# Designs tried in a protein design chat: VH-VL binders against GCN5-related N-acetyltransferase 10, chloroplastic (GNAT10). Part 4

Target 1, 215 residues: GCN5-related N-acetyltransferase 10, chloroplastic (GNAT10), of Arabidopsis thaliana (Mouse-ear cress) (q9c7g6)
Amino acid sequence: CASTESLTSLTQNNAAEIELKYLVSQHGWDVRRLNRDDEDEIRRVSLVQAEAFHIPLALFDDFFFMFFQAEVLSALLYKLKNSPPDRYACLVAEQTSETETLSSSSVVGVVDVTAQTESSVLRYFPGVEEYLYVSGLAVSKSQRRKKMASTLLKACDVLCYLWGFKLLALRAYEDDAAARNLYSNAGYSVVETDPLWTSTWIGRKRRVLMSKRFS

## First folded at step 2 (VH-VL)

Design s00 (framework fv_spartalizumab)
Fold by ESMFold2-Fast, scan of step 2:
Structure s00 (fold): chain C 215 residues (1-215), chain A 117 residues (1-117), chain B 113 residues (1-113)
Amino acid sequence: as target 1 above (215 residues)
Amino acid sequence: EVQLVQSGAEVKKPGESLRISCKGSGYTFTSYYMHWVRQATGQGLEWMGNINPSGGSTNFDEKFKNRVTITADKSTSTAYMELSSLRSEDTAVYYCARGDSYYFDYWGQGTTVTVSS
Amino acid sequence: EIVLTQSPATLSLSPGERATLSCKSSQSVLYSSNNKNYLTWYQQKPGQAPRLLIYWASTRESGVPSRFSGSGSGTDFTFTISSLEAEDAATYYCQQYYSTPYTFGQGTKVEIK
C-alpha cells in the first residue's frame, strides 16, 4: 500500500486502476485529485473550504458567508481551468468504508498544492528553483479531523515525489499549536516567523514558514 | 526496473558541438530530475546541470551556462545534453543521473567523448 | 561554490581491515531549518558509473551492505567500511547537494592488497 516510506515503489507501479486514482489510502481515508469534470464535487470542495476559513460577522453573516463561498468557488474554478496538471492540484479526502452513506458526494476534506517560485521562500533553500506550496487545508467538522488531515498531508508528499519537486512549504499561525503540531508530526520544520513589523492595523498574528524535504 | 541508457561514444574536433541522449525506463520520467555529470580521464566528477522534465526548468553550473543546453522529451522519456564550442578540455565521460531528493540514485552507463584535432 | 576536500588520496589495505575516509566542506552543508546534512557518498569502479551508497550523510541506500556507513555533520564527514572485501576496491566520492552548483570531492581510491 501507498505510504511516504514507499514513495520510490509508487513510481514503478502503474498497473492497477485504483492505484492510479488514489494517492494515499490510510486510516479509513482515500485521498485523490479532485475530479474537475464533476460540478457537484467542485461545489462540495468550495463549501468545505468556505466553512473552514469563514470569519463570522455579527450582522448579515448569512449574506457574507454566501458571498465568501462564491468567491472560493470562483477561485477554485479559475485555478482548475488555468493551471497545468503538474503545477496545481486540489486534493480531496473521502471515506474508504464500503458503506458510503454521508452524501452523494463523499468528499469531507480538502487541500491545495501549488507550484511556486516566491523569493520570500526560496531565499531559505539554497539550490531550489521551485517548490510546492500547501494551502487551504480544510476538514469537515462532522469527521475525525486529525487522521484525515494527516492523510491529506501524506498525499501532498506523494505529489511532491511524483511531480519531481524536492521541497514542500506551508505557513501556519505561530500561536496555532494544533496546526503546528499536525505539521510537525507530518515532518515539517519551522524556517521563519513573520516579522513583528508586518502586523496589520487590526492586529495580525505572526505566521511561521514550515518546510519538508524527503530523505 | 529503472534504467538509463545513453547514446554511443563520440569523436569531435575543437569548435564542434556535442549532443548526448539519455533514455529513462522503468519509472515515471517526469517525477524525477535528470542531471548531467562529466568525468575527465583519471579525474573527479563535475556536475554540469539538471532539468525537471515535468516543467522543463533547468539549472547549470556557471562554467557551462553559455555552452550547455539541457532538454527533455516527455513522449520518449529522453533527456538531451548539448555542449557547444568544444575544446580539448571537454574530453571526458559524460553521465546522466536520476535525481531522487537531490541525490543521484541511478546513473547512465556513460558516453565517452574525445575532442582532438 | 562549495569545495569538498577528501583525504587520504589513496588507501591500500588488506581484506578484513577497516577503511576510514574523510570529506571536509568549505562551508556547512547542514540546513538548520530541517536539521539535515546535504551530503552523499558514491562508489565508482573502473569503467563503471558511480553507485549511490549513502545519502543525508548517514542514511544507507537500499541494497547497500551494512559494512558501509557514514557519519559527521556540518563541515566534517566520515565514510567507513568496517571490514573490507575484495569487491570494495574502488574510488569513493562525497558530494554536496546543499546548493548549486552541486560539487564532488576529488575522491579517495581504496586498493586491496
Scores: ipSAE 0.000, ipTM 0.416, lowest interface PAE 17.4, mean pLDDT 80

Design s01 (framework fv_spartalizumab)
Fold by ESMFold2-Fast, scan of step 2:
Structure s01 (fold): chain C 215 residues (1-215), chain A 121 residues (1-121), chain B 113 residues (1-113)
Amino acid sequence: as target 1 above (215 residues)
Amino acid sequence: EVQLVQSGAEVKKPGESLRISCKGSGYTFTSYYMHWVRQATGQGLEWMGIINPSGGSTSFDEKFKNRVTITADKSTSTAYMELSSLRSEDTAVYYCARDEGYDFWSGYDYWGQGTTVTVSS
Amino acid sequence: EIVLTQSPATLSLSPGERATLSCKSSQSVLYSSNNKNYLAWYQQKPGQAPRLLIYWASTRESGVPSRFSGSGSGTDFTFTISSLEAEDAATYYCQQYYSTPYTFGQGTKVEIK
C-alpha cells in the first residue's frame, strides 16, 4: 500500500529522473536496481540466485537448498543494509510491462555489482584504486530464450559510468566457453587464470579474471 | 518469421577458397550468435566456429582456425564463412545456425537450409 | 576436446514402441556454478537441417511433442521417445556446449519397421 508521504516524494521528482530507475531497456527486458523496500522482490532475487548456483546433495537436498537460499538471502540483506548506494547494487531484470494487461512485474534475472579494492585484482591495473566487481549473474530456469544476461551486463556498464569507476572485473571458469564468450562479447578481456594446481583440489574448476576498462 | 537463407551450391578445385553467406531475417541480427557446422556425406555433424555479429568476436575449432574466417555485416544482416586451401575432405554440406548466446546457454533454434560444397579436380 | 559417444548406432522399432538412446561424455558437462548440464539433442531427417529438441539435458524446446524427453547428468545422458511415431524416423545427435569446440556425438539412427 502507498502512503501520502510516498506519493509526495514521487511527485517531487521529474520524469527524466524517474526514468533513471531503468538503467537499460532492450530486447524486451528492463534492468533496474532492486527495490529494497519490497520484501517479496528480495525473496525472489535470493531464490533466483540460489536456484542458479545451488549444487544438489545426494541426501536431504531440500533441507540444504533451504539453508543455502537462507544464506543467499542473509548476504543480500546485509549488503543492502550496510552498503552505500553508490558502492553496491543488486540489479534485476523484468519483462517490459504491457500497458493493456494487469500483471505484476516479476524478477527473472539478477546480477550483483560491488565496489572492491582487492590487491589480487588491482596488481594488474596500476593507477586504479578501486573497481566494480560483477558477480552472482543468474537467470531463472525458464528464461532461456531472452537476451537477459547481455542486458544485465550492459546495466553494469551504466553503473560503472554513473558511479565514476574506471574498471569492471569478474571471474569466469576457464573451461566455460559459453560464459567466457558472453563476457568477451560484452567487452571483457582475460587478465589472469587460476594456477593449474587449484583445479585438482576437491574438483574445483580453474577460473579466469576478466576486466573491462573505461576512460 | 525467423529465417536463415544461405548462398547456393559451390564446386571448387583443391587449393581454392570458399565463401558462403547466411542472411538472417525476422529477428534482430546483432542479438544472436551465429555458428557454422558442416556435415560430410553420410557422416555426422562437425562444429567449425562461432561469431557474435554485434562485436565481431570469433572462436574456432583448432583444426579449422588456420583456414577459416567468419565475418558479419550488420547492415545486410549477413554472416560469412570463408574456408581457404580447400581439400577433397572439405566436401560437405555447410550450415549456419543461430544461438541465443544467453546466460551460458547454447543450442541452435534455427538453421540455414545448408550449402552443398564439392571439392574435386 | 570433449568426446561424445552415442549408442546404439541403429534402432529398428515398430510404431508405438519406446526408443531409448544413450550419450556418454568423456568428461562432465555439468557446470558447478549454475548446476546445469550443457547438453542438447537434435533430430535430423534425410536432406534436412537438424532440429533442436532438448537443451539443458532435459528441457524440451517449444513446439516439440511431449513424447520426447531427456535425462541424465554429468557424463551419462539418455534421450527417450515414449511412443514412436512414423515421422520420428531420423538420426538423433547429442551435442555438448560446455566448452569449445562444441562437439556432437556420432548419431543414432531410428528406423521404423
Scores: ipSAE 0.000, ipTM 0.439, lowest interface PAE 14.4, mean pLDDT 79

Design s03 (framework fv_spartalizumab)
Fold by ESMFold2-Fast, scan of step 2:
Structure s03 (fold): chain C 215 residues (1-215), chain A 119 residues (1-119), chain B 113 residues (1-113)
Amino acid sequence: as target 1 above (215 residues)
Amino acid sequence: EVQLVQSGAEVKKPGESLRISCKGSGYTFTSYYMHWVRQATGQGLEWMGIINPSGGSTSFDEKFKNRVTITADKSTSTAYMELSSLRSEDTAVYYCAREDYGDWYFDLWGQGTTVTVSS
Amino acid sequence: EIVLTQSPATLSLSPGERATLSCKSSQSVLYSSNNKNYLAWYQQKPGQAPRLLIYWASTRESGVPSRFSGSGSGTDFTFTISSLEAEDAATYYCQQYYSTPYTFGQGTKVEIK
């Protein structure tokens, strides 16, 4: 529809403003979409996620960590460039600011939300054609507050509603009670557990599929 | 309010096995990793191993790997450290210490259990 | 394994004086990707368990008095008590959590005259 020079500029500015609008502000945490035009913020996000997946193991190797971070960054950039804005979002959490100026280093939590149609998930939900998959939930090591993770998950609920999806799904390790308790408290329920043999298959731990349904 | 309480002092003979308990209270036991650290008489602090109480996964210093077992009982919020084939050099104060999920440093310590291994 | 060396072995000072403790690592505990130093400082009084004072080389634990501070990066770290109190008589340990096995320094004993 309207595509004049001034209207296009206003629409672009309004879209950028909306993109950075906070989806949830609770418990001292603000959650918004990643600013895809901020390369420092993109790198910060990839670092937060890479650190979360390596450091909890109490072992890391600088070379393999740098490679893993590069893979995380590459995947993030690919999703940002190749996904429609209502089918993928990277959400970031920052503490409610006491100052007017914020930097990308203020990002201390991240979660990804991706529209998916995988049969391995849909087989458990007759009548559902697609769902939002929650992944990459990561909280910076300097932040010990579980309310941030809960606020990120609340923002996923908001996106599910705004995008018109009826199902949120995620996977967690069966033996990760902290993650499972977090997800259960956020309204997720166990749907499926990986078979016993997967705990020995290529060294991977058993996982559970969890879901949250909206009418 | 938040504390780790360990079992009492032990006197053992060489070749015996040791079992120490560490009970967490005032916090969600499964939301924190539990570490074991010892302090041998006249020596510094020595890390022994870690357990994730939620799943029971463990990791150990290679020095103790063949003698140490760490377990956790979620129903009683208690972690256990068992050390077999005791020697005189195992005489030490043994501590449990808590790590908030993924922080690596130890924000809360048990009071310690004195273990003496002598013939 | 990473070896931490503390100095001096013993430090004897009067109340009100500044205490400066050193911890040197055999290899860097600074992770280049996040610019964090994986180093903590603990206080241990006779007959008691260690108490966390500083983590990430310079971050003070909640409830720890402001007179305690940490600084340094990579391989050289300093722990400072700006004005000693009688209750500060203790052995102080640095600890690295950069790689397993986690290791501690041999300790610096702070005595109050």
Scores: ipSAE 0.000, ipTM 0.417, lowest interface PAE 15.8, mean pLDDT 79

Design s04 (from s01 with heavy chain E100S G101Y Y102D D103S F104S W105G S106Y G107E Y108F; framework fv_spartalizumab)
Fold by ESMFold2-Fast, scan of step 2:
Structure s04 (fold): chain C 215 residues (1-215), chain A 121 residues (1-121), chain B 113 residues (1-113)
Amino acid sequence: as target 1 above (215 residues)
Amino acid sequence: EVQLVQSGAEVKKPGESLRISCKGSGYTFTSYYMHWVRQATGQGLEWMGIINPSGGSTSFDEKFKNRVTITADKSTSTAYMELSSLRSEDTAVYYCARDSYDSSGYEFDYWGQGTTVTVSS
Amino acid sequence: EIVLTQSPATLSLSPGERATLSCKSSQSVLYSSNNKNYLAWYQQKPGQAPRLLIYWASTRESGVPSRFSGSGSGTDFTFTISSLEAEDAATYYCQQYYSTPYTFGQGTKVEIK
């Protein structure tokens, strides 16, 4: 049915009222929310993330990869079922095309955005009650394009605005210069971390907390 | 909601081994360190060790170093603590607890419900 | 290892009274580069796991009532309950996270008359 006069999309920032097909379209990439009714797309997303975050094993790697992918899929389904639509989103990136036909096989990048209230983050932001946490950023190995990752991060900015959040946060390994440069170029700044000598006592692999604030 | 759920109570004899599980939910398991802390009846808290679930690196109090093993299975979001060569003084409530990953704070913001372990002959 | 000593062992007070608990460290837990004290306070009620109340010696954890506060620096720390309520009956522990092994004080038991 046609839009009614009660629709006031121009004055609202509620994602449920404003049904955007694409959150961002830049540099040949379109970013949108995952279609939760498309089982093939859900499976494709779990594969892209599993491939990006799987740690290869010397023995039985095929078996462990299948198991890991199943766990990634299970976690995604749980989040989709149990999260309000304005507190969790899985964003997918696909190549811009003249045709308006969507295809799950065209999904080549993914990122998760989750509303959180963790003290390990909020301790650095007095007056902030909750934030959006960016995680699971994965680009298909066949693409390896930085512009796609930047477009996914810009879509996170759009969600932050639409959902009324003031803070985006993420974590990156201290020794991952490529990831840190990507986030820095997207407007993220390193937040205070634990002292270097403390890591020596525990033998931990260090990560840095990075954040992006909005007025 | 963040939760840490531990396995059930154990009754052991001296010389045996115990294994306790701690399943995390409601957060990214690999983003937070997991600690193990015990408390003997009517006594204070005693830190046993820490694990980084992402890489599997561990650190222990010297008192437990030869008997304790801490592992994590990131596919099931579960940490495990094994303590071997049990003695009567190992009778305690055992807790898992979460802290910050690579932050200036190592506070234990969420705790498991505790696992009661009794060691007697 | 860093040793934390709490006093008194037991504190018995009436509702509405002020409780003051001490925690002394065998060495400084103040990190000069960021000027932060690596000390936390926990509340433990019988049959329950500990609950984080204070971190960075003086920062209150989210959801913790304003009557709870922490102060001090370096080696001498104080935990205060400004006006005791019946539900505050518990054992309170200080903890340092300055270096491993992480250590706790022996605890102060707060009893409500």
Scores: ipSAE 0.000, ipTM 0.425, lowest interface PAE 16.1, mean pLDDT 79

Design s05 (framework fv_spartalizumab)
Fold by ESMFold2-Fast, scan of step 2:
Structure s05 (fold): chain C 215 residues (1-215), chain A 118 residues (1-118), chain B 113 residues (1-113)
Amino acid sequence: as target 1 above (215 residues)
Amino acid sequence: EVQLVQSGAEVKKPGESLRISCKGSGYTFTSYYMHWVRQATGQGLEWMGIINPSGGSTSFDEKFKNRVTITADKSTSTAYMELSSLRSEDTAVYYCARDLGEWLFDYWGQGTTVTVSS
Amino acid sequence: EIVLTQSPATLSLSPGERATLSCKSSQSVLYSSNNKNYLAWYQQKPGQAPRLLIYWASTRESGVPSRFSGSGSGTDFTFTISSLEAEDAATYYCQQYYSTPYTFGQGTKVEIK
């Protein structure tokens, strides 16, 4: 209980505009928290995620993509405004550089980490009251490299430790072997798979719940 | 806290259409399915259908397939259920309910009483 | 569709007594791949929405008192209230979520004498 104030202080330092502290620097990639005061960086993040999760349509796809990106941007802005600094973070990856000054145009990977208490996850973890949920993992199409995604996931581990959480959870599509192998290699284990009937008739693809625990 | 708030009671005539809203708050609206379930006076619960608010995909009990429409508005975190060609047997309390991800109903709206009479 | 049959229709007991409710499924709701029974129990009081009490046949939902329990597998399920309280007067429904359409039993009404 005493740890809450200390953790909040540490996360505020990590988010400070002048103190762009890297959570992880490995394999040529630096991962840090989004600079919430940089509107160009916020827009860049929404573009990277929109490109990764957009499902193309045959007609008027440009229009629907713009709408989807606007939705992603709105959700990001809402989270940044309404979440305590030790309960939500948008993490960005950029290529290691000689300069320590970062620009929004250099952001090529993104992942979101949100504190959650949803019963759909906690039912599988007796004794756990809250967890960090990893979502929106996206890497720029021109730079889809395994090591960038691994570094983003390592940064999630660091936040889990800094914020005092003991559980990381995420969902991946069952048929996405590349994503599942990435998460397994990062230390995540399958907890549960969506039932077969969830994907066939309502257009939702089956997902697996995966988790990583810390002591 | 998670809450589902439904629109108020409706009185309809046979042949008319019904539209009920269900506003979600306290959670990420697009991360959970929304179900619609009804209960006629003194009778059991009857599942009507489901929507994935993220993609808009729906599925229904065959009994309602040609009369029911379920939609969701992400900007207002609101799901809608429309039932057309109303009959007196459609008189019931209608509930929206959130899906835990396993087709379970963990949170329910307060219910909307619908009376269909001539 | 899967049909759930509950018994008895009505159960009248005094406070402190044990209530035992049955739910029988027309076909198995046990999913072999994860060895889970897709059966839940709900409590409904007059004028209120149903409340989830038990899922996976035997797992209690958060905040549900320990006196409520579920057991069974495949087609035969039991819901038990170990020591009945006045506030437990309600209709209890079983539900299968194994296959669409998701169906409920007709309910067992628990009355306090």
Scores: ipSAE 0.000, ipTM 0.403, lowest interface PAE 19.1, mean pLDDT 79

Design s06 (framework fv_spartalizumab)
Fold by ESMFold2-Fast, scan of step 2:
Structure s06 (fold): chain C 215 residues (1-215), chain A 124 residues (1-124), chain B 113 residues (1-113)
Amino acid sequence: as target 1 above (215 residues)
Amino acid sequence: EVQLVQSGAEVKKPGESLRISCKGSGYTFTSYYMHWVRQATGQGLEWMGIINPSGGSTSFDEKFKNRVTITADKSTSTAYMELSSLRSEDTAVYYCARAEYDILTGYEDAFDIWGQGTTVTVSS
Amino acid sequence: EIVLTQSPATLSLSPGERATLSCKSSQSVLYSSNNKNYLAWYQQKPGQAPRLLIYWASTRESGVPSRFSGSGSGTDFTFTISSLEAEDAATYYCQQYYSTPYTFGQGTKVEIK
């Protein structure tokens, strides 16, 4: 059909081109798509996300971290292999002061953007058929800097525009004031949801739905 | 008046290195990408590479990848292109050209302003 | 890499005549998400740098005379000079900026009789 033909018309060369071009450069940070042909960069991204989202277990933490890291890598590889280039992107951030060609070791921040059609989200947006979901926002512990995350979120805005989507959505932990303030400053607003949504647990913590609309 | 002014003509021997400068004036240097394009005598245009002067990120045509280096100095609004291990087939006019990029689209526009060109002759 | 093929190689016409130049791409340069064709046309006179005339396949650059126009989409593009002037004698290049490496056609030389 039309959508399948549209996806097929995006060549490997076009996808690679988009992956190598910077989407946003501001506040000392450059953001681009992950280079899917660079195995070292894929591993670097999985490490940055694993370190940011791993919850330490007192017993045998190193062993369980290894398993968690392997799962993060496996999920990333699956998404890169099975997602059309205009329906999934892994975005990476690196410092603008670099005077040389892109290096996978310079990646210090990551965010995922995925096209979704979940009814649990769409029920709050009558007339919207699909949205871009923002997830996996992570910063390397050795280089947590001001406004890096804001630049990654700005790159998500650019992809939303480029891919023709009207809605960006994400979930933030209810008790994470820093994350919620970051998203609010980037133009996201909390979606009023019914009690059943807000009572849904992720581990031991509740999350709220936030959205940003494009006109 | 927006201008890109390039360094003067060069005569080189095979195996030497070339370095050309391109100085921007009349605009915000870091708001535009800078491209390098060459043209052999009587031939067409050949794209070599690009730099984002804001961050220093670069991309090159695979043909030049191991020999070309592009840099930019924000303080002097000047971009540089260095080509090493010169061969006689590198004899050409070298141009710099700027391209506006749109932050909302994440893509650049066509090359709206070009330098005057730098003639490079490589012969033994 | 995307290959651009221009035709004819040379076009010899008299002042006042219409010039039609073709540029064909080996791959589509239409980006479906913003519905724009990443195709530009440049004019180059001997001893001079190229000059941008048309971008986004059909948008005329500021200061470019209305006799110059571009059309087409995807893989087939046309550049037209509705009424040739003596100063239009030049080589015209199409260029794609859809994917790196950016590439140019081999050029069409327009001569005035």
Scores: ipSAE 0.000, ipTM 0.418, lowest interface PAE 19.6, mean pLDDT 79

Design t00 (framework fv_trastuzumab)
Fold by ESMFold2-Fast, scan of step 2:
Structure t00 (fold): chain C 215 residues (1-215), chain A 118 residues (1-118), chain B 107 residues (1-107)
Amino acid sequence: as target 1 above (215 residues)
Amino acid sequence: EVQLVESGGGLVQPGGSLRLSCAASGFTFSDYYIHWVRQAPGKGLEWVARISSSGSYTRYADSVKGRFTISADTSKNTAYLQMNSLRAEDTAVYYCARDLYGDYFDYWGQGTLVTVSS
Amino acid sequence: DIQMTQSPSSLSASVGDRVTITCRASQSISSYVAWYQQKPGKAPKLLIYAASSLQSGVPSRFSGSRSGTDFTLTISSLQPEDFATYYCQQSYSTPYTFGQGTKVEIK
């Protein structure tokens, strides 16, 4: 009996994966929410982000990369389990295909959107009580294209509207001109830059807070 | 001591069915993915199927989709492979293996031989 | 599907020799490669995971390395118990795929 019920459940879950809503479809890219019931897709997302944000180490780098990926995976699983569906989303980008078969292997880009209430951000926006924080924007090395990253950011705009938030915020390194230009072109404006003396601290880089406001 | 023990193999005619079992002991079964990997006589390794640590999600090789079903009973610490519509090409030693993150197979069972012949 | 092309299919070596086996992925798979040893009549045994990490209990003469999509298993000084068939495997995406295998034989 237990075995029969398990098999029925697995069949139903596989069918449900096919009918996911897309937030944005443009420039050959489809962006949708991560299917939290697809463990392969969760693993794929953690790999894409780990590859983008990994800082190579001189010794045992492959081991530490796997450890870092495992930490990224654990954090993702924790957020998926413990966040309300309208306060956290992991968004995935995939190539538009002729078939409507959803596959974890087709995911080539990722971005996280998290509801936050940090005073360091809200002090610049009177009347705003919470905002969506954009982080973890990552594109597979073989697919690094501005159009995909822009489409992921457009999907963040759509979520902001759908969830009733008025503010999107993110941070970028001050010296990362490519990232800053990408965000600027997507409608983000600089709010605050870390003090010049911040770069005197070992391991510290100056960051820029950027935001995009909706009425 | 980590142990995986396969059973249920044997001789079966084409078109027949077999149910393989993989009994796990010495670790928390529900923390691991369980895989079935097969090896035809004198040939290399071929991945067949995987079931998630929750027991809720499965993946299959194209060669067995629609014919094989992987399942797990966490209360018995046992994974199963139901094999239907067997073909001569399914003749192989079938191994079960565990996998913590979906990354590699750190422990394998001894294998059970499945022979599909008339 | 990701193809894992393993080379050579077989090699003959003597005790004390340095042995290298290579595996090439058909696409970028990061470090999601494991290496297994299989002796006749036995189940495969994990040697290396994450391309270069040595499994607990495996002798230090075994090592793995990665260069792009190329992966190498090295046995620095072959011992009598190392005569076996070796397989690489990717776990980057399903379906998981293995190399064809390399048989290390006595010269």
Scores: ipSAE 0.006, ipTM 0.489, lowest interface PAE 13.2, mean pLDDT 82

Design t01 (framework fv_trastuzumab)
Fold by ESMFold2-Fast, scan of step 2:
Structure t01 (fold): chain C 215 residues (1-215), chain A 123 residues (1-123), chain B 107 residues (1-107)
Amino acid sequence: as target 1 above (215 residues)
Amino acid sequence: EVQLVESGGGLVQPGGSLRLSCAASGFTFSDYYIHWVRQAPGKGLEWVAYISSSGSYTYYADSVKGRFTISADTSKNTAYLQMNSLRAEDTAVYYCARDEYDFWSGYYPFDYWGQGTLVTVSS
Amino acid sequence: DIQMTQSPSSLSASVGDRVTITCRASQSISSYLAWYQQKPGKAPKLLIYAASSLQSGVPSRFSGSRSGTDFTLTISSLQPEDFATYYCQQSYSTPYTFGQGTKVEIK
């Protein structure tokens, strides 16, 4: 006989999973939560993120890439297994299809959303006790890259609303104009922090905190 | 608000064992690598070990490989350092520190440290 | 392992002085370098990360720079609370390694 699922386990599922199959469908992209039961999709996600954030090396690059991808995979598996479903999500983007079946090989974009309480962020938002942190935004090479990234960020907005959070936050390198423009277009604003002195015009790899608030 | 608190230090005989704990509060424990860094009396900082944010990957300094084991219990937001076959050279204040595993953060600085716990290995 | 060498091992300075501490990596570490301040009996505190990025809450008189494998921490106008030991650290490759430290003492 086929396995059965109890009514109590169904009612305990995360609202986002119950309410919506796709969080956002726009610009030819569908964004949904990662299928945690699909090992191939989990591997695909780890590969997309590892490829986006890997720094190539001249010697033993294959070894270092394997090691880095293994760490990415390990972190993803750990978060999926140990995080409450309304405090962590891995979101995946795939091309809009006329078929209703999903394929792990169609995943071309990823973003992570994690509930956090860091004082380095909350100090700038009096009255806010927790926020959703957006990280690991990665897209495979595609002619529609910018539109896919924007759709992933819109899905973060939907999730923020569904989970009852009032603040989304992320960090971007100060010198990454493309990323900062993407986030600004998605409704994020640079948080004004304490003035910082820079005495050098070389090696300035500073990050800026950006946020999006909901009433 | 963000806190790391070490415990478990003390006096132990050479060849003995000791387990240190690093209790974390005020942040999502599983988003951070946890490191142990030690400092012998009057000496500089020496990196000892890390455990990845997932808990699946660990790395150890050559001076402690095979003797020390790092682990984590995310349900308790606590990292542990099991120290076996202790030597006089292991005498130090042991700090735990976090680094952010967020790929966007990039450079993995140790932004928060615990207060330290003293381990003395002597006969 | 990547060796981090700091100079000087100690220096004497007066309030208001410009203080410069250097750190050299035995191989390229890109900008994966942090600077920490440690006061007696206290845990280290992050000052600078990514070679030149000032940590939130750290006074603007602290700055960092990179030239190849050479890294510099500068305190533009030394204050009484800045008398401490300073450490550089690389996070480019495991094992992570620290410099031996530079003690900044009152003249």
Scores: ipSAE 0.000, ipTM 0.411, lowest interface PAE 16.8, mean pLDDT 79

